# Miniprotein binders against Putative pumilio homolog 16 (APUM16), part 17

Target 1, 332 residues: Putative pumilio homolog 16 (APUM16), of Arabidopsis thaliana (Mouse-ear cress) (q9fie9)
Amino acid sequence: MANNNSFSMSTMFNTIQEILNEEPLTVPSPPSRGGYSLFHIRKAEMDIQRIFNFMTGSEDLKDDISVLDTGTLMWMASLMTSDCDYFMVITTNKNGSKTLQKLMGMSDDMDVFFFEAIMRLFIHVMTDKYASYVTIQGMRVFQQDKRELMYDQILRYACFLAGDQYGCIALNEIITDLDDPYYRDQLLDIVANNALLLSNDAYGNFVVQHVLKLRDSRCTRNIADKLCGYCVELSFKKYGSYIVERLLEAGDVPMATVVLDLLACKTEMLIRLARSEYGNFVVCKALELTNEILTADLFYGLVNRLMPYRHLLHRSPRSKIATILDSMSVPN
Below, E stands for the ipSAE of ESMFold2; O stands for the ipSAE of OpenDDE; V2 stands for 0.75 times the mean of E and O plus 0.25 times the DockQ between their complexes.

## First folded at step 7 (miniprotein)

Design s47y (from a01 with E47Y)
Fold by ESMFold2-Fast, scan of step 7:
Structure s47y (fold): chain B 332 residues (1-332), chain A 85 residues (1-85)
Amino acid sequence: as target 1 above (332 residues)
Amino acid sequence: SPEEILKRAQELIDKARELMEEARKLLEQGDTEKALELLEEAYDLLYRAWELAKELGDPELIKEALRLIEEVFRLLDEALKLRKE
């Protein structure tokens, strides 16, 4: 009898296993030429260290970079993307990430190296605090064909990213930035279709909250539809209550969905919710918004369910609902 | 400590059961207002026991607190009906 949180973790684990079993996208390699001399290997190791030091330096390196010729920039891009470990060390460093972001978009030829490295390491880059911003920058500055391939990867891994502590932040930035209505709508549909799972997830709830803040009418209604029947259960939980409050604030069908769930539950559960740490904010907001918008049937439906038990509500440290009920006796 | 929280929750449940039994007797005697006072107090105790049970993460204790809360609500509904008569 696993609860929703245990099921969410199991689902995320299965998604991670699927990702780990996938082979990274391979960049076409030119035919191998002869072997390396020991001198050339040692020089390359020293050059990598110098590039690391340059890329991770704390100063504003944009002015220094602008002095470098195209050949030097191409060499640097090639070298820093030549090995997954080199690229990850640079991109996961705060200064390295910022410096790389400045290099991106300067040349289409250089961007090929960065794009190929990002695509090869997509999940690793997207789930890192600093490296994820490199991918976001690529989606802003790369040519459309590359951006579309990156959007395809975002759609593929959206639920996994939503459940990651850094992936959810990056996903929210991408959702905000996404100008293409085709990819935006598909991404919003994925979030809405998984709204129940994500709303119960430690990080996914932030993605649902972010999407609701966009005030996209279609997506908000789809989220409300998926959460229908679960609004009371969610309202007892910290982040679930925030999501339910957002649905109430959206008004129209989403608000009605929440209020109808409140009205459909047992009276004991409704009073307990009204007294609870997080649910009191939901019930209070439902009363305030249904009164403000003048949805009389919903407002009086809630009042009629709560009023007989107002003395229990007055005994709660969270007595705002009781105060609202009492104020209804005063004409204004 | 978890053991202290468990003891506290159980004490609250035991006191609530006493109040509920006294409330039942008062309802039989027709003293609806006194019964309501005791049932409201019993609800507060059980609500606190439910919060402690959740903090402890004890599913059986949570279930027991919720069962008793439902029982208090049945008595409250009975008392409220009698008040209207």
Scores: ipSAE 0.546, ipTM 0.876, lowest interface PAE 2.0, mean pLDDT 84

Design s51y (from a01 with E51Y)
Fold by ESMFold2-Fast, scan of step 7:
Structure s51y (fold): chain B 332 residues (1-332), chain A 85 residues (1-85)
Amino acid sequence: as target 1 above (332 residues)
Amino acid sequence: SPEEILKRAQELIDKARELMEEARKLLEQGDTEKALELLEEAYDLLERAWYLAKELGDPELIKEALRLIEEVFRLLDEALKLRKE
């Protein structure tokens, strides 16, 4: 039926579409300040500008926030979170993000303001370079009930975040930090279930690579299962080849899955892969690891497929595979 | 430029086709070693054309280069079989 698994790709595409179509994905417009006089509006604007300058200015000027009384801190927290735009201006600023992270965890009452603002703007905060670290800090310092609600949002948006330039970085930090077995296992399962889509994505591939570096046996095996039949196609690509090399390094079933894909493909494709920019590293590693682990049937399966084309492999500037093959023709 | 890359890829493909035709005649004559050398040279040219086609992002040119690579391997397999006889 299918050298081309378009059906699996369609299923993964539908998963992303479902996430994008779920509410709430949009930040609501700031509410009207209705009823306030021009004087009060101007005062509020001045206070917000003062807070903005304090939060986003030089770190040296706001270095010791511990000298601020609790009333001032509560006022600042309330003011910063009073409007979605104000919160986003502060959180997306490098110094503002750092200062806000220092304020988080200081009191449960203040954390309520930050938690509510983060939850209202979750996807926007998680996909920004600096704001994402505010959310990560909340997951570290907030009370358990708030952290669990934030983990639920991570599970909901995991695949979407993995495909974002900054979301993938934040997601990897969260994966590393997660100590709750339920949420960790659920998150790893989402990554594994979407491994084919993510491995072919500009940013999602970094999430798959990061998860494989954790050396979680169950998750690595699940990723191998999802990539079965696609290891050759992935190996022609820069980041796909890195993922396939990680599966080989894991040994056992993941390694066997990769090697069996290599053995199942057409000879032309295997030789072209062995001579390619990224695939040569995959084929070389497959030969080296199957030889080291003494999986003779897999090793000689690869050798028998490559040996007739040894001279063609020598013509490539990437001759390490040819050198390995040559070493087996020296009599002992 | 894309036009220059396309021209280079086309030239490589044309040269490879010439080598493949010459190799087919050599195989018919039983000159297996010369045929193998020409087919290996044709593969090198087609591999370069394939990389240029990928640089262009031209799906039809990529498909054509890969089709010819498959043809080279069919001829290589024939030559290797004759070599063992």
Scores: ipSAE 0.532, ipTM 0.868, lowest interface PAE 2.0, mean pLDDT 83

Design s54e (from a01 with K54E)
Fold by ESMFold2-Fast, scan of step 7:
Structure s54e (fold): chain B 332 residues (1-332), chain A 85 residues (1-85)
Amino acid sequence: as target 1 above (332 residues)
Amino acid sequence: SPEEILKRAQELIDKARELMEEARKLLEQGDTEKALELLEEAYDLLERAWELAEELGDPELIKEALRLIEEVFRLLDEALKLRKE
């Protein structure tokens, strides 16, 4: 189940992150207590601990990476990716992630090691706060054949990532960055096809909201179609109401979908929605937008449904709707 | 506590039922305005009871609150029709 898998994976990565945050990654112990120059790293027979200390060290030291020869860089890349646990500890560390991002794109031969490690650990790296940026960097700097294989993995795991606390953030950045129309359209279609499930998910709702902000008319219309019949239910919920408000703002067709749902529901439900903590903003926006855009049939449809119960609306601390109704001529 | 929330929700429902019964009698007597005032008060109580039921996650209590809200709306519709006459 997506929620159970997302929770278990996020819990695991949060535990690793907490351990790394609590314990210093560059611990002073012999031989690590002595400062490691790039010459020392290059000439000495390195072990994983020295590479780890280098990767997680200060920003000043990391700026010297550009002076390392190809052989040293290839050796470092090979060693870092030889063990999945070593790679994950480096990539889930804030400094390690940043240093890896600097190493990526320097050499196609070196990028093979990073690409293969990312692909082996794809879900693990994509659901970590810092490691996900290593994957995003690969999608920017790797050769096109590797980038396309990474896009294929994003498409394969899109719904799972959308339901993860860090995966949803990474997915949103990928959606923003992705300018390849084929992969972009496929990814937007996956989000739209799963809009109802995602809109009701603790993290997936942020992906739906992000996609709606792109103002892609085809995708927005597809999302509206999938949420048709559910707009009232969503409007009672904090994040669901935000999604419905975005649909109201997204043009005539998505707006009509939302308003028709409001008009189709029972009067009791519509009034309860209009008085609710989040739904009052949806009903208010529907009235304001239908009045503004010369959609008189939808505007008066809403007014006619609400007007008989104007006194109930006045009894609510959410009286803006009642104020709008009062501005209509001859309220009895 | 959940037990205190449940008790409050039930107290609100009981009070609303009392107001609804008083409103029915007032409608039969032709006192439409006073009936509307009591029904509006009953609605406020039931809306709060529904919110508490949602907080508890009690499906039967949610169902009961919503059923009574539908009853209040039937009585409101009757009162509003009489007011137009």
Scores: ipSAE 0.514, ipTM 0.860, lowest interface PAE 2.1, mean pLDDT 83

Design s69m (from a01 with I69M; at its last look DockQ between E and O 0.69; V2 from the best seeds 0.60)
Fold by ESMFold2, look of step 8:
Structure s69m (fold): chain B 332 residues (1-332), chain A 85 residues (1-85)
Amino acid sequence: as target 1 above (332 residues)
Amino acid sequence: SPEEILKRAQELIDKARELMEEARKLLEQGDTEKALELLEEAYDLLERAWELAKELGDPELIKEALRLMEEVFRLLDEALKLRKE
């Protein structure tokens, strides 16, 4: 059961269902006693329009932020976070995101508004090209108690974010910035435990690549263990082959895991891999890295499987394997 | 176009089948060297068909190409063993 890919996809599906079933953002109830006057309604509309123009304006506006008094900034923070549409229109704008990031960390009282808006809209913010950097900035500048709650959300949605075109970028930035071993190790473990699913994903593969680049020995071994038995399948794929090459380079145990997978498959499959668009580089690297005295059994195992089909390998214009095998003979 | 890709993939498969049948006859006749040449050509054709099938996203055609590649390889292995004898 533990090596079943459908089980990992069930976990991802359940996470997606939770997101799709999230309660829509509520509009604040109208006042229960008294009511909005025409003046108050018109004033609020004009105020939010001015805030939109200020927040989304050119980069030259950063000097205007520094001259505004604390009361004005607090009023702006309150109003722009009072409605989910206001917040999202500002934060999904390139300049709006940049301006908001500059406001964050200026005041713990202002940050409460930003934190609450981010947490209410967490998935929408984290999967947007520009708004995701507002969350990243919050994790850099907010008080520790807020930051810990944000890490809990990151851990909860890690696999979903990893599979998103912008979420994967934001997640990688968070992984890079994480200094707290408690949260860092948990996040790395989630990526490693889902390595097969993520390695097969158009965006998740970049998260797997990123964590391998960290050179964390425990995480790398966990990834190798989870990918054991799947390295040939991955090596036929554009992004999967890159991950397998990184495992080959990562140390003796990950390298042995990959090479043993190559040796365990049918000879036709190994030859097809060696001739393939992406897999030929994996087989080449495996031969190069095992061509050492301490790994001679692995090297000989590969050569013994490939050498009888040397002529078929020569017919492939993409494979350097035949040339490598030829270099083992004495030239005339 | 997808129709042109499908037609080409099928032509490659058909030619590979012809080469495989001729190679079987050559093996019966004891001409293992010529059989090897035909089988290697058939494998090349099937590999190209497999790549075209993947471009189409046609799972049935992918499966057919892979099945034939495995069969060609079995014949290659048989021919190589006979050559050593």
Scores: ipSAE 0.580, ipTM 0.879, lowest interface PAE 1.5, mean pLDDT 84
Fold by ESMFold2-Fast, scan of step 7:
Structure s69m (fold): chain B 332 residues (1-332), chain A 85 residues (1-85)
Amino acid sequence: as target 1 above (332 residues)
Amino acid sequence: SPEEILKRAQELIDKARELMEEARKLLEQGDTEKALELLEEAYDLLERAWELAKELGDPELIKEALRLMEEVFRLLDEALKLRKE
């Protein structure tokens, strides 16, 4: 039996109309600080609470918002962005974030308030589960000048965001949406330049995986170059193995980078990798793809290193590699 | 518990060392096929010990298991060369 007071669309509309119908406050002179009366302070606090209740009380505000005039929308935008803490309370609330996203893009003049608030709180907004979607929406609906300034912030903080549990999700959506070649290429370059660090990070690995799924040849080759020498180490790890498998699938050059790392490592390490929980999928895929693409030198390089230990590979519950080796016609 | 995992890992390492020593004697006697079987069993035990060492997060135990696995591979290479004769 928790408090069942909920906002209905009618209640929200009535609340907005009540705020609009309140007696106007006397305006103090900006240069003079004689202080506000208790009446003026209390009214501002009440208006803040009413806006909060409006913003967080419903997930569907399209009909309520459509009946509000431009002046009311501008007043609401100004009030909710007037204080950083208040704006963060609204944007980090699930319903508040959704409602704010619906208000964004409705008016260029109103968007100035939202843009400036987002820019002041950029890192805090981008690393919150619900508030990050407010920034993503701004990048979709704001005018180009504002979007470019937001892209600049993404570039400055890309690695930090990639390492955050919510920032990495938001960054991946931004990478997908980003159609400007200048900002897209710079963002992809930042990810590629930091591919080793990110591939070993709890959240950053998801950004590397996402970028590889885009099938951007230049970025994929840059990632392969940065991971060269580390493909075996990564292949022992759950998410690192997924990244290495993506490189194997990404064309001849990234595939060769991975296979050459496998061929360069010690034989014990290669066999241990082939028998390991995650690495067996990498070695298996390397064999399958080098055979399929008819890269005979790389395929036989792997076979020649694995074949002497075929019986040891058969002893593993992960015997698919041994089965592949058995299927080969080796005359000697 | 961590103590139970450590004990199990150590038991696996001890058994693997025993098998490796028996395999060395068999290689000296020219019994290459039996040596290969014991070395493959030793590797299976060491791989399990290495997995347990990782679960414990014990760097010295991880290092010891990997060192022994490398040692098994040296003996396997020796045995495989003898078998070709």
Scores: ipSAE 0.621, ipTM 0.896, lowest interface PAE 1.5, mean pLDDT 84
Fold by OpenDDE base, look of step 8:
Structure s69m (fold): chain B 332 residues (1-332), chain A 85 residues (1-85)
Amino acid sequence: as target 1 above (332 residues)
Amino acid sequence: SPEEILKRAQELIDKARELMEEARKLLEQGDTEKALELLEEAYDLLERAWELAKELGDPELIKEALRLMEEVFRLLDEALKLRKE
């Protein structure tokens, strides 16, 4: 039972307003030591609001960070990260996220506070539009020990993050920025091992496409192996077709895997694919890329299956396949 | 509406069945060229019905469209064979 405590901004504003609306009890009690407590609480409350305004203010505040002393910055970092809800309100704000990204990497001691807050809220931060960039920045500027602990969380939740609207973007950026071969290879292996699931997902498909664009030969081959027998079905889908086209372009082994799937399916399914909105581009690309001496068997395999039904392919507004087939028919 | 999509898909399937039956009669009469034309038209109708069935998310309608597409291909193969004899 994941408690979707949708922390409403309204609840924090109401809590801050409730604290501000406590009428000062006018009882002039003598200056006992207790007066310092109320002054410290009011100072802390004023400081929380000032920090929020500073963090979420306009980008012109860039110059103001340089004027703050290290002690003030450390205090601000401590206060911002002392409450998870307060940290989330700042981090999910567009300007707050940008300001946090600037504060990160200024001091290892300050980064402890940011790191601990990110780790406590890891999924919430990684699945938010603006907060995810705080994690990406942390992966760039934090000390190695902190980055390693963050990598362990990314590996643990990789498939979940890949299936999320913002998590997939963050994951792709992290994959791009990864300088550690050990963590990079593990993340690529997770993507490859789950390639079928991710390729059929509304967001996971972007992760598969991104990983294929990296042109890692081992990962690309593993993806082709996992998609073997499913390339035709994927090619009917918009994003699936892009994945299959990337496999066709990736080299001889991935290309052969796709073409063998096209050759293994029923003739009706192949013609339906060749006439389809997205699949026509896959079949066309397969013909174009196999029209070489070394892949002539694959090319002629496709041509021989399509040629008897060229008239059905001419009736499709997507006539490029028919044009290829007609160019091969020697005029009798 | 879902009901309008379903109705339109069924109309396309029914028309495709009519064309397939006419094509069968033409094949028996030896008019292979006209039979091929009707089978191509039937396939175009079934393809549209299949797209509507996917949009509706009706697995039985998808299955029926695909079954009829396979039958059109069987008749096309018969017609193409008879044209070579």
Scores: ipSAE 0.552, ipTM 0.864, lowest interface PAE 1.1, mean pLDDT 85
ESMFold2 (binder alone), look of step 8: mean pLDDT 88; pTM 0.867

Design t1 (from bA, 14 letters changed)
Fold by ESMFold2-Fast, scan of step 7:
Structure t1 (fold): chain B 332 residues (1-332), chain A 85 residues (1-85)
Amino acid sequence: as target 1 above (332 residues)
Amino acid sequence: SPETILKRAYELIDKALKLMEEAIRLLHQGDTDKALELLREAQDLLERAMELAQELGDPDLIWLAEELIDYVKDLLEIAEELRQE
């Protein structure tokens, strides 16, 4: 059956007309005693509810935002940002977030309201699944002075955000989007300086993985330096092993850092790692890469330590380590 | 023994990290007062871990404890800001 597109358009037009037909009230500050009439409070509540319904309604209704005049947009922006709870209810709603993102960048005067609200609620916005994208949009479309203030907040809260289920996703998008070398390098330095903590965190490990995928040689070397001494411990863990594998692939210096950690650990620990669910992939990759790059001292260092235990490694499911070791043994 | 001290230091760090994870979860839920209590407990555990790390003279463990102490201080500042909002 045909959908109700004509009803959606009529509903939008009626909502816009209702907004336009009422003179917008100046946003009431929280009343000091001697304050506002009940009429003014009731009208503000009704206006907020109308804005909420418009912002969080169907996608069809929002496709025609361009029909709204500047006065209506400014009035809506002012009222949406008049109270922290109103702003959060709108921005944490999937449709409200998307609609707000479309409104941002349309007018510098309107953007001031959104910027101020985001800055007041920065952590709450950045740690919400939908509201975080409002902040990301602001960093893309606001004027340079406002973007720099937002970058300063990201630098301040980077480790907290990295540890959050939604904040880590938002932080990764910001890291990808940042083209300012100063702020980008500072943010990458914060991630690298905290690489050990983040690599062991339920969400922070995704930030370390994301940064390694960027293939920034300076940052990758800094991460390797911070993880030096911990590569074996990390390699027993699912995401830790992935980080260590990325370091092995990242060039001669990060690879050497990982391999030297493997060579420094006790033989019992190295064999346990080679037979472990995740660590076997690390040891296998270390052997393959050191052999391929012809780093003979590192390759033979690993071979000599693993070779006496090749029979135990043959008994490990899906291990390729034993196959590599067998190829190095002479028949006598 | 040095091995016993090392084990104790890691046990303190593990407990602190779990408290920090729970505190972050509570901050996201708006339960700022409980988060502050857990962060203060985590800070105490990390300071004790630092003392053990220094006794061992283990530079890697000292570095790890120092980084975690800085992180818990940052989380305490964030929690105090959220408490004011």
Scores: ipSAE 0.000, ipTM 0.171, lowest interface PAE 19.8, mean pLDDT 78

Design t2 (from bA with Q10Y R17L R24I E64L R67W E71Y R74D E78L K81E)
Fold by ESMFold2-Fast, scan of step 7:
Structure t2 (fold): chain B 332 residues (1-332), chain A 85 residues (1-85)
Amino acid sequence: as target 1 above (332 residues)
Amino acid sequence: SPETILKRAYELIDKALELMEEAIKLLHQGDTDKALELLREAQDLLERAMELAQELGDPDLIKLAEWLIEYVKDLLDLAEELRQE
């Protein structure tokens, strides 16, 4: 006959939780040396330390979790979220974050504890390398009512998160996963409305780049509109040049916005851009794309501005532009 | 048989958990000496359960026994601390 491989810890852990939650019992005679008070303090310390060790252990806890009953899991969830410091120590630990993510979505009752803890510490959780994934997991597995409250917080803090080294990563994953059209469109609008600020930010530029990769026509056009007049300045910068190149690739209207900025600048600035470390890629791509899609007026506009300076471009390590120009001066 | 060994290991664990639960209640009530007796008995049962888990080569049961052995050691340390008070 087969025996089960599990056991119930519910009775023991429920009894412990009941003892910890009880008011000190009045006895017919006064308590002795205050052992009761020390018991409560030490027991709480032991219980939280055991939870820390379980949650942050170096081994994969997938199999360990499967042997714990619902009462034990509920007790653990309650205790680890009873204090902000307890929750943050667990969630900011690589293993603790991973273990917590496995517990999330197992029970709606248990998820209430995690949701409330995340909401109390939303910015702190979202801007930590490991804890941010706990919030992302909640947005995937929690019930719709909780997810919508979390979406509201994302909208409120979107620009702050975009400017943070870990917040920008988490925000990008949320943008990718977000299937609710209302929240998705609102979030994309916030990014687009702040595109100039974010494109010049150390971390925010990654959010703009990520949004452009989604190929959302409305959002891309809004970004292009906000960056109009600034495409040349951005193209001198490493990440700014990547954004401008993505606009060139995003269709006729965003491409025209970029190329018109190039044509509107002074000739000396255009030549400086064509010879610059990052801007040469923008000018080259503008020439290639306008030629390939036969946008003759834009292509020849660029050629006519660059041709008088062909000799300077040949002396540059970026001879590809010069090669394109040479093909225009000799019939092929 | 492996099935008989597994059943025996679980019976030892169940008895140890019962003793640990009673010991915790006794500690709460200030009866530290009685709690220490029960915790020492629970520790002996858990060490025997560990031997059976290792004989079975069951990784989950070994992990469970390790976890409970650590817990009873923590409770014994708490009881000794409360005793000196």
Scores: ipSAE 0.000, ipTM 0.327, lowest interface PAE 15.6, mean pLDDT 80

Design z1
Fold by ESMFold2-Fast, scan of step 7:
Structure z1 (fold): chain B 332 residues (1-332), chain A 115 residues (1-115)
Amino acid sequence: as target 1 above (332 residues)
Amino acid sequence: SPEEILKRALELIDKAIELMEEALKLLEQGDTEKALELLEEAYDLLERAWELAKELGDPELIKAALRLIEMVFRLLDLALKLRKLAEKGNPDKARQLIDEARKMLEEAQRIADSL
């Protein structure tokens, strides 16, 4: 049931989940009361609470950040990154994430604290709705050496992130923003190499769709090659059908890959696909595009297989295929 | 309820087989047009049965519905060939195709009976 790629990715996903479970977010053990004055403990608690309130406060706080002196900024950065729990509470808060994004890029010295905290908590940050934007901001404003280390982490965890509800969104923004051809090509290759697994995933399909929208010829052809033989199976599924439709629109070679899969399947499967909720859009688009670009062998290949059963297609209220076929018929 | 979905799927399958049997009788009588209409109706019923089988999540019922859809398609193909042969006049080939159709119907009934 699992091929080598699917098995490898499942194993990686399980290993990452085990790693994430090793360090639960817990309040650190309180220091020995005999070794600390209550005053010092209370002051530290007040300081972190004050920073928390500032960071998670209203949108108006973003505009006031520019007036903070370097000493205050360094103190804030040091304290909020002093504990993994504190950093995560701030970054997973909508306002905290936004405020942190504004602080990033203001000082290289301060950015060291944020970079190290992000790298330490990379998967936790990247799989949160609000915290993931902190990493994206770091990739835009940090110095080149730090950005490259962050790109390395993205490559390492790309497939896991693609399968996550928030990670896939962040990954798509990173793919769009990534100008470095080495890292961009590596990331696109990872998506293409895992296209079958991702196309069948609840969130990974959005990454495949996003990459196809970029119209990168090399990556699109690689995705088409990986999905060759599976286009009919995918076309019965909601998001799988969207991916197949994008391949049909992506140029002659990806279009031919899809149409040849349609022509290779059994006639009953082709008619069932043409009548199905999602597959009818794929078959309709295949007919329209092969007719429009005058690929006569592919167009008439489809017409000849569908035409004898056109009455079954007329009985499907969701299909426009019958209308296309009827436009080709000359009444005797 | 799951029991009502199962009952409905089985009723659709039984009705489809009745239509396929009536279509074979029409093909034997040379009424190819009416046979095609009944086979198209049988196909629609089997598609509905397949959707119910998927909703129920019954792998044996899904497999049976798909196999029956395959058989109604083979009968449609045979009916279309019979229509062309009637035009071109090859009665020996027509008899062979009708015999093939009868064997398919026997297999379809066996599938339905196993449910």
Scores: ipSAE 0.012, ipTM 0.564, lowest interface PAE 8.1, mean pLDDT 82

